VHH binders against a8e7c5r167to518. Designs and how they scored, part 14

Target 1, 352 residues: a8e7c5r167to518
Amino acid sequence: YKIFMDSDSFYYSLTYDLTNTVQRQGELGKSDQPLWKRVDDRFFWNKHMIKDLVDLQAPQVDFWVIPIIQGFVQVEELVVNYNESSDEERSSPETPLQEPTCVDDIHPRFTVALISRRSRHRAGMRYKRRGVDTDGHVANYVETEQLIHVHSHTLSFVQTRGSVPVFWSQAGYRYNPRPRIEKGERETMPYFASHFEKEVETYKKLVIINLVDQNGREKIIGDAYLKQVLLYNNPNLTYVSFDFHEHCRGMKFENVQTLTDAIYDIITDMRWAWVDQAGVICQQEGIFRVNCMDCLDRTNVVQAAIARVIMEQQLKKLGVMPPEQPLPLKCYRIYQVMWANNGDTISRQYAG

## First folded at step 4 (VHH)

Design q11 (framework vhh_7xy4_2)
Fold by ESMFold2-Fast, scan of step 4:
Structure q11 (fold): chain B 352 residues (1-352), chain A 124 residues (1-124)
Amino acid sequence: as target 1 above (352 residues)
Amino acid sequence: QLQLVESGGGLVQPGGSLRLSCAASGFTFSNYYMAWVRQPHGKGLEYIATISGSGGSTYYSDSVKGRFTISRDNAKNTLYLQMNSLKPEDTAMYYCAKSYVFIYGGTEYRFDYKGQGTQVTVSS
């Protein structure tokens, strides 16, 4: 599908619903309705145009409104090639009349796409009050979908990020302000529950990855989060706490491998969406909800690491990548740049 | 060799008390979260309590809050669970667990390592 960028942060497509994951599009089924009537309202940034056009009784409104997301889109075509000889693929047959018996010697190719969708709820920049609001919406909420396309196969893996869903605040106009908890556990519970009930309805099971520091000023937020999770006691929630500062000093990607190794079974059990021309092959049965307090880079690095584990499993399942090999270095470099671009774009949207 | 060895389980009447111990070896005990989890017969794992490496932070499930106390002695590489006001619903196999990350919730639990367990039965 052809995807357009309306500005540095806004994306649309005339033919593809950027507001819905591959799995949600499958759940909605085939429809002859215009795109704007099928979209996920959370990510439909130009929704206001629909009401105004309908209120004015504008004829054929369906031709005037194209759904726009705010976030990030990048698409790359990658080649699985473990040898460094660029000419090997271009080798002509020894004889022009020889039947191409070595078609399987051509290196496998796949498309990877990365789509981040920023929620229109709580769309303001960082302000004094963060966390959850009385409607159950959280600040800084983004859904990120990684797509793999090979021939007729489309595979999808989705993660979310957002603020810790308690009532907390931090003064944005002062450097290194101390966070504070604004409401107690009992006052917080209805709104905490509202947030996670919506998340469970949408994604089935939630694995919370909390990257808030276990020491210092951030600890109060991490402590409040875990206490609220324990009180809520929902069997569809799994809570993972990782002290990113302690374990991943200096933002070293290799140190995040300790986290992904520790939760490897959880990552594998979550599965992914897989669609072919014949229909749905499998579904993602859960989602990672990754959060930190101030540093958006931590969330991005962890999501990239989890998504990489999934992509390698998907490529091995498709026979595109050998089972005992890591991702080829050339592919890995492009992949790292894609995720870095994603992180930088989201950071600009929330920091200015 | 990395080992976690639970002890202190047994038969106790409702309202009674038990103290569970977990002897840890083969790793730097103070660097890891330690947890107690339980599994009633025929049911999934249920989270009970967690303690941070330093012992500075402790967390409890709602079902045991105010009745159970988790503690650790880093000099002795030992984790404890003091269980007071025991109820029949506390009957379960109790496991000691360690992790670089803390994992809680759902119907499944993942740890770097989990011990062999100790049985607690609360019945008259």
Scores: ipSAE 0.399, ipTM 0.681, lowest interface PAE 1.4, mean pLDDT 78

Design q12 (framework vhh_7xy4_2)
Fold by ESMFold2-Fast, scan of step 4:
Structure q12 (fold): chain B 352 residues (1-352), chain A 124 residues (1-124)
Amino acid sequence: as target 1 above (352 residues)
Amino acid sequence: QLQLVESGGGLVQPGGSLRLSCAASGFTFSNYYMAWVRQPHGKGLEYIATISGSGGSTYYSDSVKGRFTISRDNAKNTLYLQMNSLKPEDTAMYYCAKSYVYITGGTTYRFDYKGQGTQVTVSS
């Protein structure tokens, strides 16, 4: 499918529904309805055009509206070639040859696509209030889908991120001011519950990964979150706390492996969506909901690490990757750049 | 197989005290966060208190803070809830449970209750 960038960080396609994951598209089945009638409303950024056109009784409304998401899209083709390295020796002919190809038919190849969809709810607002609102919506909510395509197989893994769903605020905007809790746990619970009831309806089970520091100024938010999870007592929620600064200080992001190793069974049990020419092979059973307070880079690094574990499991299952060795370094470098671009784009959207 | 057996409930007048116990078996008790939850007749489950595996950290709902104390004896695989200044609204079936908390570097994975509970009735 052709995917277009309408302007900075806005994406659309004439034939593909960018608002829905592969799994949600499968659940909708084959439909002859226009794209805008099938979309996920959370990510339908030009939804107000429908209201305006209907209010004006415009003819052929279905022709005029192409669903647009705000977020990120990147697609890369990767080749599994263990003969390529930084020390690769290559004898070049003295006479010019045909232009070299970057891929060949000897080595397995697969496509990786990364799609991030920013929620239109609470988007673009620069209020000091963060967290959850009275409608159960949270600040900076983004759904990120990683797609693997090889031959007739399409595999998908989805994660979400968003603000801690309690009522909290910070006094300033330009610096890292001390946060405060605005409502007690009893006042907060209906809105906290509203948020997670919507999430459970959409994703069935949630694994919350809280990256808020266990010490210092962020602790008050982390403590409030944990208390609210315990008070809510929903069997569809699992709560994981990871002190990112303790384990990954000094920008040693490789230490995030401590987290992924610790929750490896949780990652594996979640599974992924898998579709081929015969239909649905398996479904993702739950979702990771990753949060931090001030540093969006923490969330992006953790989501990338989890998604990499899933990608490796998927590629081993498909026979594209050997069971006993990692991918070539070139593959991981392209993958890291994709996720870095995703994080940078989302950070710019959050900051305005 | 995980088993949790609650005891210590009963009838008490407002302002009274009760001490609940939970005997745990089928898992390494000291490695897990433990919780007390309650269910009033005809209502949903309400969280009361949680304690870490070592006993070093405790958390309470606002409705019981200052009145209830959660504790544990890892040598006896037993969880306790000391309830003071009891009110009619504390009337409920009380359950012992493993919590839904996993702290990286810790051992608690899931909230699960398997006992019959112990009834607490606060009435004059």
Scores: ipSAE 0.019, ipTM 0.423, lowest interface PAE 5.0, mean pLDDT 77

Design q13 (framework vhh_7xy4_2)
Fold by ESMFold2-Fast, scan of step 4:
Structure q13 (fold): chain B 352 residues (1-352), chain A 124 residues (1-124)
Amino acid sequence: as target 1 above (352 residues)
Amino acid sequence: QLQLVESGGGLVQPGGSLRLSCAASGFTFSNYYMAWVRQPHGKGLEYIATISGSGGSTYYSDSVKGRFTISRDNAKNTLYLQMNSLKPEDTAMYYCAKSYVLIYGGTTYRFDYKGQGTQVTVSS
């Protein structure tokens, strides 16, 4: 499908619903309803146009309202080619100058798409609003979907990120402001519960990945989060906290590997959405909800690492990747650039 | 260089109490979740309790809730387990464990490193 960018943060498609994951689109089924009636309201940034067109009794409303998301979209085609024996400088074949040779037909290929959808609720810059509000919405909420497409197969893995769902703030506009908790546990609980009840309704099971440092200024937010999770005690929640050291500013893959190894069974058990021309093959059972306090790059790096584990499992299942061999370095480089672009785009939307 | 040394185990009668200690060295103790896990002879590892780096949050398995208390002294790099109302079923090798991750929910328990253990025997 053709996906258009109206500006550096707004995306639309005339033929595809960018507001819904592959799994949510499958759950809605093929419908006689126009696109705008099937969209996920959380990510429907131009929703106000619907009311005006309905009020005016406009004919063929679906031709006038194209759902727009704010966030990120990137699509890449990758070729699984382990042949690194020659480059242009080394290779001087004595074949005829214009002899056609198509080596790409012998190598598996797949499409990777990365879609991030920013919630229209609590829209605003990171320094202006934090945590949860009285409607149970959290600041900085983004749903990120990684798609793998191989011929007739479409596979999807979805994660979310958002602010720690307690009432907290930082002093405005100052360098290195100290965070503060604004409400106690009892006052916070109805809104904390409201947030997670909505999440459970949408995603069934939640695995919280908390990346807030246990030392220094971030500790107060991490402590508040854990206390609320323990008090709430919902069987559909799994809470994972990963401690970072202040001397490790910017995650290395070795540190992320410790986390993904520790939760490998949880990642694998969550599964992924898998659809072909005959219908639904597999469903994702649950979702990761990843957060940090002030450093958005930690969240992005952790989501990328989890998504990579899933992608490798998916590609092995499809026979695109060998069971005991990593992807070619070229594939990995493109994948890392896609996730870096995702992180940079989200950071620009929220950083002051 | 990294080391966890458990102590305080021994023979105790049913209904008795023991306090286990774990001396940590070779890492920044306050940066890690600490846990107690146990292994009865010939059985798998059983999760007992976890405490956050700050000591502000604790988690317990259902088998020990109300009987055991996990605590830590970050100034002394020491983890504790206060065990009250001991039962024969509590007989096991008890291990101190460190982890970057706390997992609350489900039955999967993970840690980066565990010590050599201290034996607790509850028998008349």
Scores: ipSAE 0.160, ipTM 0.523, lowest interface PAE 3.3, mean pLDDT 78

Design q14 (framework vhh_7xy4_2)
Fold by ESMFold2-Fast, scan of step 4:
Structure q14 (fold): chain B 352 residues (1-352), chain A 124 residues (1-124)
Amino acid sequence: as target 1 above (352 residues)
Amino acid sequence: QLQLVESGGGLVQPGGSLRLSCAASGFTFSNYYMAWVRQPHGKGLEYIAWISGSGGSTYYSDSVKGRFTISRDNAKNTLYLQMNSLKPEDTAMYYCAKSYVTIYGGTEYRFDYKGQGTQVTVSS
């Protein structure tokens, strides 16, 4: 229920499992076990602390081991208020005896929470060797969950990001060198398959959003990714390629809408997790796995745009947002700041 | 850098045939869904045919099903539209379009870029 920040990038809660999405918590069911015994190991950053404590076999270990994630947490309460501010003060002086009602008494409100969980596998600053390793783990892997809370309803939508799961590298130093593919398709396939088998086991279906440039220096990585996806031929994978650099130069939001419009049915069919006091209403049927090569900003912008489409669908179903009208501009400004903070925090964790 | 150049349009009689070509350059042609889009004079754009990057999947609007065939030659970076049994209603400017989005495993599409077009006029 209460979330604390241990440092600028570490978060914990004494009562809530930050390592698991709402849907995964539901899948684990009701349990008398303490938090640390139910965590998702991928996001359990203080896991090594428990080895010695587990050997003690003492009930006290349950009190001392609090799961910590590395990533981002922000929570905001938003009010759906379409009233424009007026420069005219006290335009209704005839009713001064009546105290103005609180906006919360008149207008719908909802809570938005954004939680990003950095994988402890392959975590670190950008380095020469990227992509997938021999354990099937990818560099820069992050799970991002957007929560909407209204009254007794909790809705959740989850996306992932990570490096392109082939063997590739890019030398460091003072400027941006050309990336290289280090292994062929046959040598890559067991590790590529290992990565996606784990993803399919966790998320059921994957929609890959590849934002690697279709031209220039990044093309080699994009070509290798597409070739590997086609050779792998897994029916649980859908591959989407979007040429972000060429069409979204200058980070124009209207150009990102072209992508979300094109995949609108895919977004809608994926659904979201929905829980109320009576239990589970709906489950998310897949996940978006978004990647770019080196610019983390592109991934964040695309994930934010997809999450916004989902949020609007959720709020319309809850009756918080009118079916034919967007949210007030103030709501979108706060929402955009939340997602910008998420992107900046993740970028800082991977920057040199 | 990216270019799409349509050709093959012209004046034909009802019941005739035309083959349109689109020469593509400046991008990896085989990675993208490609489409033919038409615009009759004074009307909106109509999406008539699209083809996946591999050529394995095709879609046609109901107005052209059974009469038009979309195909591609990835070795030559060229998109084709074979138009048979042409009708006066097929009179339009025809555009070759590249999708902003390439989708494998799905059938969804959108176009983001088109060339100058090639005019098809069916005499009535």
Scores: ipSAE 0.026, ipTM 0.417, lowest interface PAE 4.8, mean pLDDT 77

Design q15 (framework vhh_7xy4_2)
Fold by ESMFold2-Fast, scan of step 4:
Structure q15 (fold): chain B 352 residues (1-352), chain A 124 residues (1-124)
Amino acid sequence: as target 1 above (352 residues)
Amino acid sequence: QLQLVESGGGLVQPGGSLRLSCAASGFTFSNYYMAWVRQPHGKGLEYIAYISGSGGSTYYSDSVKGRFTISRDNAKNTLYLQMNSLKPEDTAMYYCAKSYVVIYGGTEYRFDYKGQGTQVTVSS
């Protein structure tokens, strides 16, 4: 299918439901209903057109209402070819170093697609008002889906990000404003619970990855989050807290590998959605909900690292990638650029 | 070569206090979350408290909140657990554990490494 961009941040397709993950589309089943009646309301940015077109008694209303998401879409075709680039720091023991070659039919190919969907609820800028609101919606909520397509196989892995779901704020006009907690635990609990009840209904189990700094300005928000999780005591929630110390920006991969190694079994047990010509092979069991405070870059880097672990497991299971080899350097570089573009787009949408 | 050595356990009466210590060696202590975990006789392992590498953040299980305090001295590579208002239910083998992350909830408690343990018995 073809995906169109209406502006730098808006995407639509005439034939594909960009508002639903592969897994949710499968759960909805085969329906004779028009696309716009099957969409996920959270990501249906032009929903108001339905009422207007119905009120005007417009003929062929189903033709005129094309669902539009706000977020990010990028699709790349990648070739598993260990001869395209030399990696001085990360050599493959089973693959001999050779002159770079052009893409050809002998090497396995796969398509990677990255789709980020911004919630239409609380679509304002990230400054001043953050956290959860009285409807249980959180600021900065985005669902990101990574798709792998090989022959008739479609595999999907979904993560979410959003503001820490307590009542908190920062001054909008200052550089690096100090965060404040606006409500206590007792007053917060109904709205915190409302948020996670909706998340559990949608995703079944949640693994919270909290990247808020454990020292300095951000500590107050991280402490409030964990305290609220403990008080809520929902068995469908797992909480993970990870601290990126000492601003080793050039070593981001090393820091993130420490996290992904520590939770490798949690990542693996979550699995992924897998569909082929015969139907559903596997379902994703739960979702990562990743947050940071001021640095959206941290959230993006962590989600990319988790998604990479999953992608390598998927490619090895499909026989597209050898079991003891890392991703070829050229593939990894394209993958890093895709995720960087995703992060930059989301950051731009919130910063304004 | 990496070692965690717990001490400070013993027999104490209900309502009493104990202070546990853990001496760490063979790794950069300040880079890791540290935890106290316990295992009552014939039961599974239970998380008690976590502390961040800097000591800036602490997390407690509901069973000990308000009674126990976790702390660390990074200059001495030592972890502490101050236990107040001890109850018979606190009787367990107590372990010092190292981790990169705080992990709790779901179906299982997780940790990367634990020491040899120190027994705490609360009875009259």
Scores: ipSAE 0.104, ipTM 0.512, lowest interface PAE 3.4, mean pLDDT 78

Design q16 (framework vhh_7xy4_2)
Fold by ESMFold2-Fast, scan of step 4:
Structure q16 (fold): chain B 352 residues (1-352), chain A 124 residues (1-124)
Amino acid sequence: as target 1 above (352 residues)
Amino acid sequence: QLQLVESGGGLVQPGGSLRLSCAASGFTFSNYWMAWVRQPHGKGLEYIATISGSGGSTYYSDSVKGRFTISRDNAKNTLYLQMNSLKPEDTAMYYCAKSYVIIYGGTEYRFDYKGQGTQVTVSS
C-alpha cells in the first residue's frame, strides 16, 4: 500500500486503514464498506469533512473522503546480519574487489513499520487543564503500533500513551509551576471509570506504566493516580510505577532494562497479533498504557524498550533470529532512529 | 557487594509497638525504592509497605494502613518501619527488600534482594 504525508504530521493511504491496528481490522472482518466508514473514530482527523460534503449534497461522497491520521509513520527493511554486528570496530573490512563474497540475499530480511495515531479528542498543544475531561477523554492520547512483516506473516504490537486520567492542571510552562489536583477522588471516579471502561472495551486488559517522578512537584499526580486505581479496583488493570528520574538519569537507556527485566513475564504474557494467509494465528492480550507528566521522552524510551523485547521474541519465533542471539547492532541502530523520530514527532505536536 | 541487615524485632503484647530498622550497604541507597515484606511461619511472602528513593512516596497494604509507617534516612542508609497497634496476625519474619518496580492489580511486587530478616512475635 502507499502512504502519503499531507504535512509533517498528517498521513493518509488510499487503500490501507491507518486508523485501525491489524488486530482491529481483523475484528471488523471483510467488508464492502468504503474505507472511511470502517475507521476508528478516535484517529479520524478529517471526520468533519464528511458532514460538510453530505450537507452540500455532494455526489458520491465515498470517493471524496480519504481518512487522515495525525501522528507518525516510518517503514524500514532490515537485514539480519551478525557478521556486520559481531565487531564494534571493523576488524576485517570488506574491500570493493571482494564484495561478491558478501551476498545480501543469504541473510534473512524483515520489514518494521511504526505508526503513531494521535487522538482527535482534546486536540491542541499546551493544555492548562490536562488529565481526563468530563467526556472521559485524556490529553496527549496516542496509539503506537509496531508492525513486523516477513513473507506472508504480519505481526503487530500496540501500546498507548496519555495523560494521567484524573482532573489536574499546570499553569503556564516557563517556570515549571506545580501541578494541582482539581477534583477529589469521588468526583473524579465517574470520569476515571469512563476512560478505563472504554480502554478495557477496546484492549481487554491494561498494564499501566506510570513514569511520573515520585518526588517533588510530580508526586501529587502519581499519588492521585495510584489512589484512583486502587479505589476503582478493576481486575483488568495492572499498575506499575517506575521512578524514571531516579533510575534513568541522563537518558541512560541501559537502566530501562531494569524495568523490562522486572516485567518480562507481563510483556511475554501479553503476546502480539499475528496474521498469515490462513488468518489469525494469535491476538495481543492487553496493552501497555504508559504515562509521564510532561516529559514525553520518558514515555518514548520505555515504549521503545518494551517494543524491542516483543520484536526480538517475534523474530525468534519466526526463525528470523537465532534463539540465543540479540538483535544485530545495525538493525538496533536503525530501530533506535525510528523510535527517536517517533518521539520527536509526538513531542513537536505537544511541546510549546 | 549489596547487604541489607534488619533489626528491632522481638516479643510484644497485642496493642504494643515496635520500630524495625534496616541498614543498607553496597549500593546507592537513595536511588532505590525500598520495601518491607513479611513471612509468617509456613506461609508465603506478604507485601507490607514501600517507599521511593527520596522518601517522597509511600504505599501500604490494607492490613497495615494507618498502623504502620515506613520511612528512610538516606544520610544513614537506613530504612525504618514503625509498627503501632500490633495484632497477633502481625507475627512474622520481617524483611527489608531492595525494589525495582511496584505492581498493583494483584499481590505482586518486584524486588531483587531481601535481607536475613528480623522476627516479630505478637503474643501475650
Scores: ipSAE 0.038, ipTM 0.464, lowest interface PAE 4.3, mean pLDDT 78

Design q17 (framework vhh_7xy4_2)
Fold by ESMFold2-Fast, scan of step 4:
Structure q17 (fold): chain B 352 residues (1-352), chain A 124 residues (1-124)
Amino acid sequence: as target 1 above (352 residues)
Amino acid sequence: QLQLVESGGGLVQPGGSLRLSCAASGFTFSNYYMYWVRQPHGKGLEYIATISGSGGSTYYSDSVKGRFTISRDNAKNTLYLQMNSLKPEDTAMYYCAKSYVTIYGGTEYRFDYKGQGTQVTVSS
């Protein structure tokens, strides 16, 4: 499908529903419905046009409303080409000129797509009133889907990020003032519950990954979050706390691997969505919900690391990469750039 | 250099009480959530209790709520678990834990830093 970008990170497609994950599209089972009637309302940024076109009795309304998301889209084709033996590179003047044209036909290849969908709810409340509102919506909510496409197979893995769903605020001043909790736990619970009830209905099971520092300015928010999760006591919620040093100078890959190793069984048990021309083969059984604070880099790096573990499992299952060997370094370089672009784009949407 | 040393376990009759202690060293104790977890012989780890760095917030597994109390003394770098109304089902190796990664709920509990444990046996 062809995807178009409008200025300011708005994306649309005439034929593909960018508002729904592969799994949600399969669950809808709609074959002849116009695109705009099948969309996920949370990510349908031009939704208001539906009522206007209907009210005007516009003919062929389904051709006038193209669903637009705000977020990020990048698609890359990667070739699994390991460094070749020097024996194959022996001197043959004719071979170097002729053989290179056939290299791509020999090596496995796959498409990686990364789609981030910013919620239309709470748009523009970037730094003043964060957390949850009385409608159960949270600030800075983004759904990120990683797609792997190989021949007729489409595999999908989805994660979310968003503000800690308690009532909290932080003034947008240069010196980074201390966050404040605006409501007590009893007053907060109906709205906290409303948020997670909607999340459980949509994603079935939630694994919360809290990246808020357990020291300094962020601690008050982390403490409130854990307290609310445990008081709520929903068996569909798993809470994971990952403790960072108090500085955001960029996390080394080795430090992120500590987290992914610790939750490897949780990642594996969650699985992924898998669709073929014959239909649905496998479903994702839950979602990671990663919390954002002032340092959005932590959230992006953690989501990228989890998505990489999943991608490697998917590619091994499809026979695209060997069970015992990582991908070529060139593949990981492109993958890292894709995730960096995702993080930069989301950060720019909430910064300023 | 980071160490967690548990003590206070032993044999006790059903309905009895025990107080476990954990001596922490090699890190800024007051800055971290601390945990008590247990492992019955031949079974997986079971989460018991959590306490915030300041001691202001405490959380418990449903199996021990109302019977166990977690507390800490930050001046002494020591974590405590007061266990009352002990049952045979409480028989396990009890561990003090600090973690970069802590998991609540789900199928398994894992910690980056865990002591060697103290055995609690509830039997007549």
Scores: ipSAE 0.124, ipTM 0.539, lowest interface PAE 3.5, mean pLDDT 77

Design q18 (framework vhh_7xy4_2)
Fold by ESMFold2-Fast, scan of step 4:
Structure q18 (fold): chain B 352 residues (1-352), chain A 124 residues (1-124)
Amino acid sequence: as target 1 above (352 residues)
Amino acid sequence: QLQLVESGGGLVQPGGSLRLSCAASGFTFSNYYMYWVRQPHGKGLEYIATISGSGGSTYYSDSVKGRFTISRDNAKNTLYLQMNSLKPEDTAMYYCAKSTYTIYGGTTYRFDYKGQGTQVTVSS
């Protein structure tokens, strides 16, 4: 797909709908409608421009309007080569002497794409973008889709992140200010329910991964979230609490494997979207909704770890990776850089 | 096989007390959060109380806070709900439920209803 950057953190494509996941595009079916009429409004950042043009019946509106997302896009083509070491085959800035066809013909290759779509809702003042609002929209809502493309196969895995959907605030004038709950459980429930009813309609089932600290200042938010989930009692919600700091002290990301091992069956049962030339092979049955209170690094690390488990399952299913081997070192390092870039970009977008 | 068997319900007058029990089998009881939920006749399920695997953390619905106490005996694989100062509004079928998964350092929260429940009727 041909993807362009309009400015830092804004992306569009003339031929591909960046606002919809592969699965949602399949659900919409083939249409002669122009892109902007088929898009997901949550991620359609230039929607306001269309209103004026359509209302005025401007000629060739289809020529003038291309859907733009705010978020992140990175695409990489990776080669599965287990004999490649960073010391011996580290790429020079200029790869002056190579025979590309020999490398490309020897080893399997695949494309990985990472697309993050920031919600257009709650684009107001930074310090007032906490929790849920009266329309059921949450602050800092982002949908992240990981795509794998091999020959005629396209596979997709989607996760979401967003603020804990209760009414809460955090003052911005002190270092690490204490969060506060602004409304009680009864007052919160209609808006909490509104948020998750929309999520269930879109994604069917949600596995909530709460990364809020279970001790100290953040505990009040985690306790409020758990209590609201229990009161709501929706069978389509599963709630997972993971004490990131207890298991990943000092940001030791390898310990995130403790979480992915523990939820391995949940990850596997969720499946992924899979399409080929003949149509839909498989659908993703639910999503992970990952949240942290104030540090977005924890959310990014956890989503990357889950997405890696899925990618390895997908590549093994496609015969691109041997079933008994891990991801090659060079592929893993490029993958880590992609997810780090995603996290950095999203963090910058949250800072007003 | 996993089983949850509730008992201890009955007819009681307003202001009275009851203690519900839930006998668990077929899983490692101490590894799971346990829940009490209720369903009044013709209405939806209502969350009442939660207790951690160790018993060190408890949570209550505002409607029962200060009146009900959740506890567990891991040696006997039994969950309890002590209900005091009962009100007509507490009339419901009471179910115990288990979290779906246990995660080292974390806990998965979702209700599994495996028993027939125990009826609590508060009337005079």
Scores: ipSAE 0.012, ipTM 0.378, lowest interface PAE 8.3, mean pLDDT 77

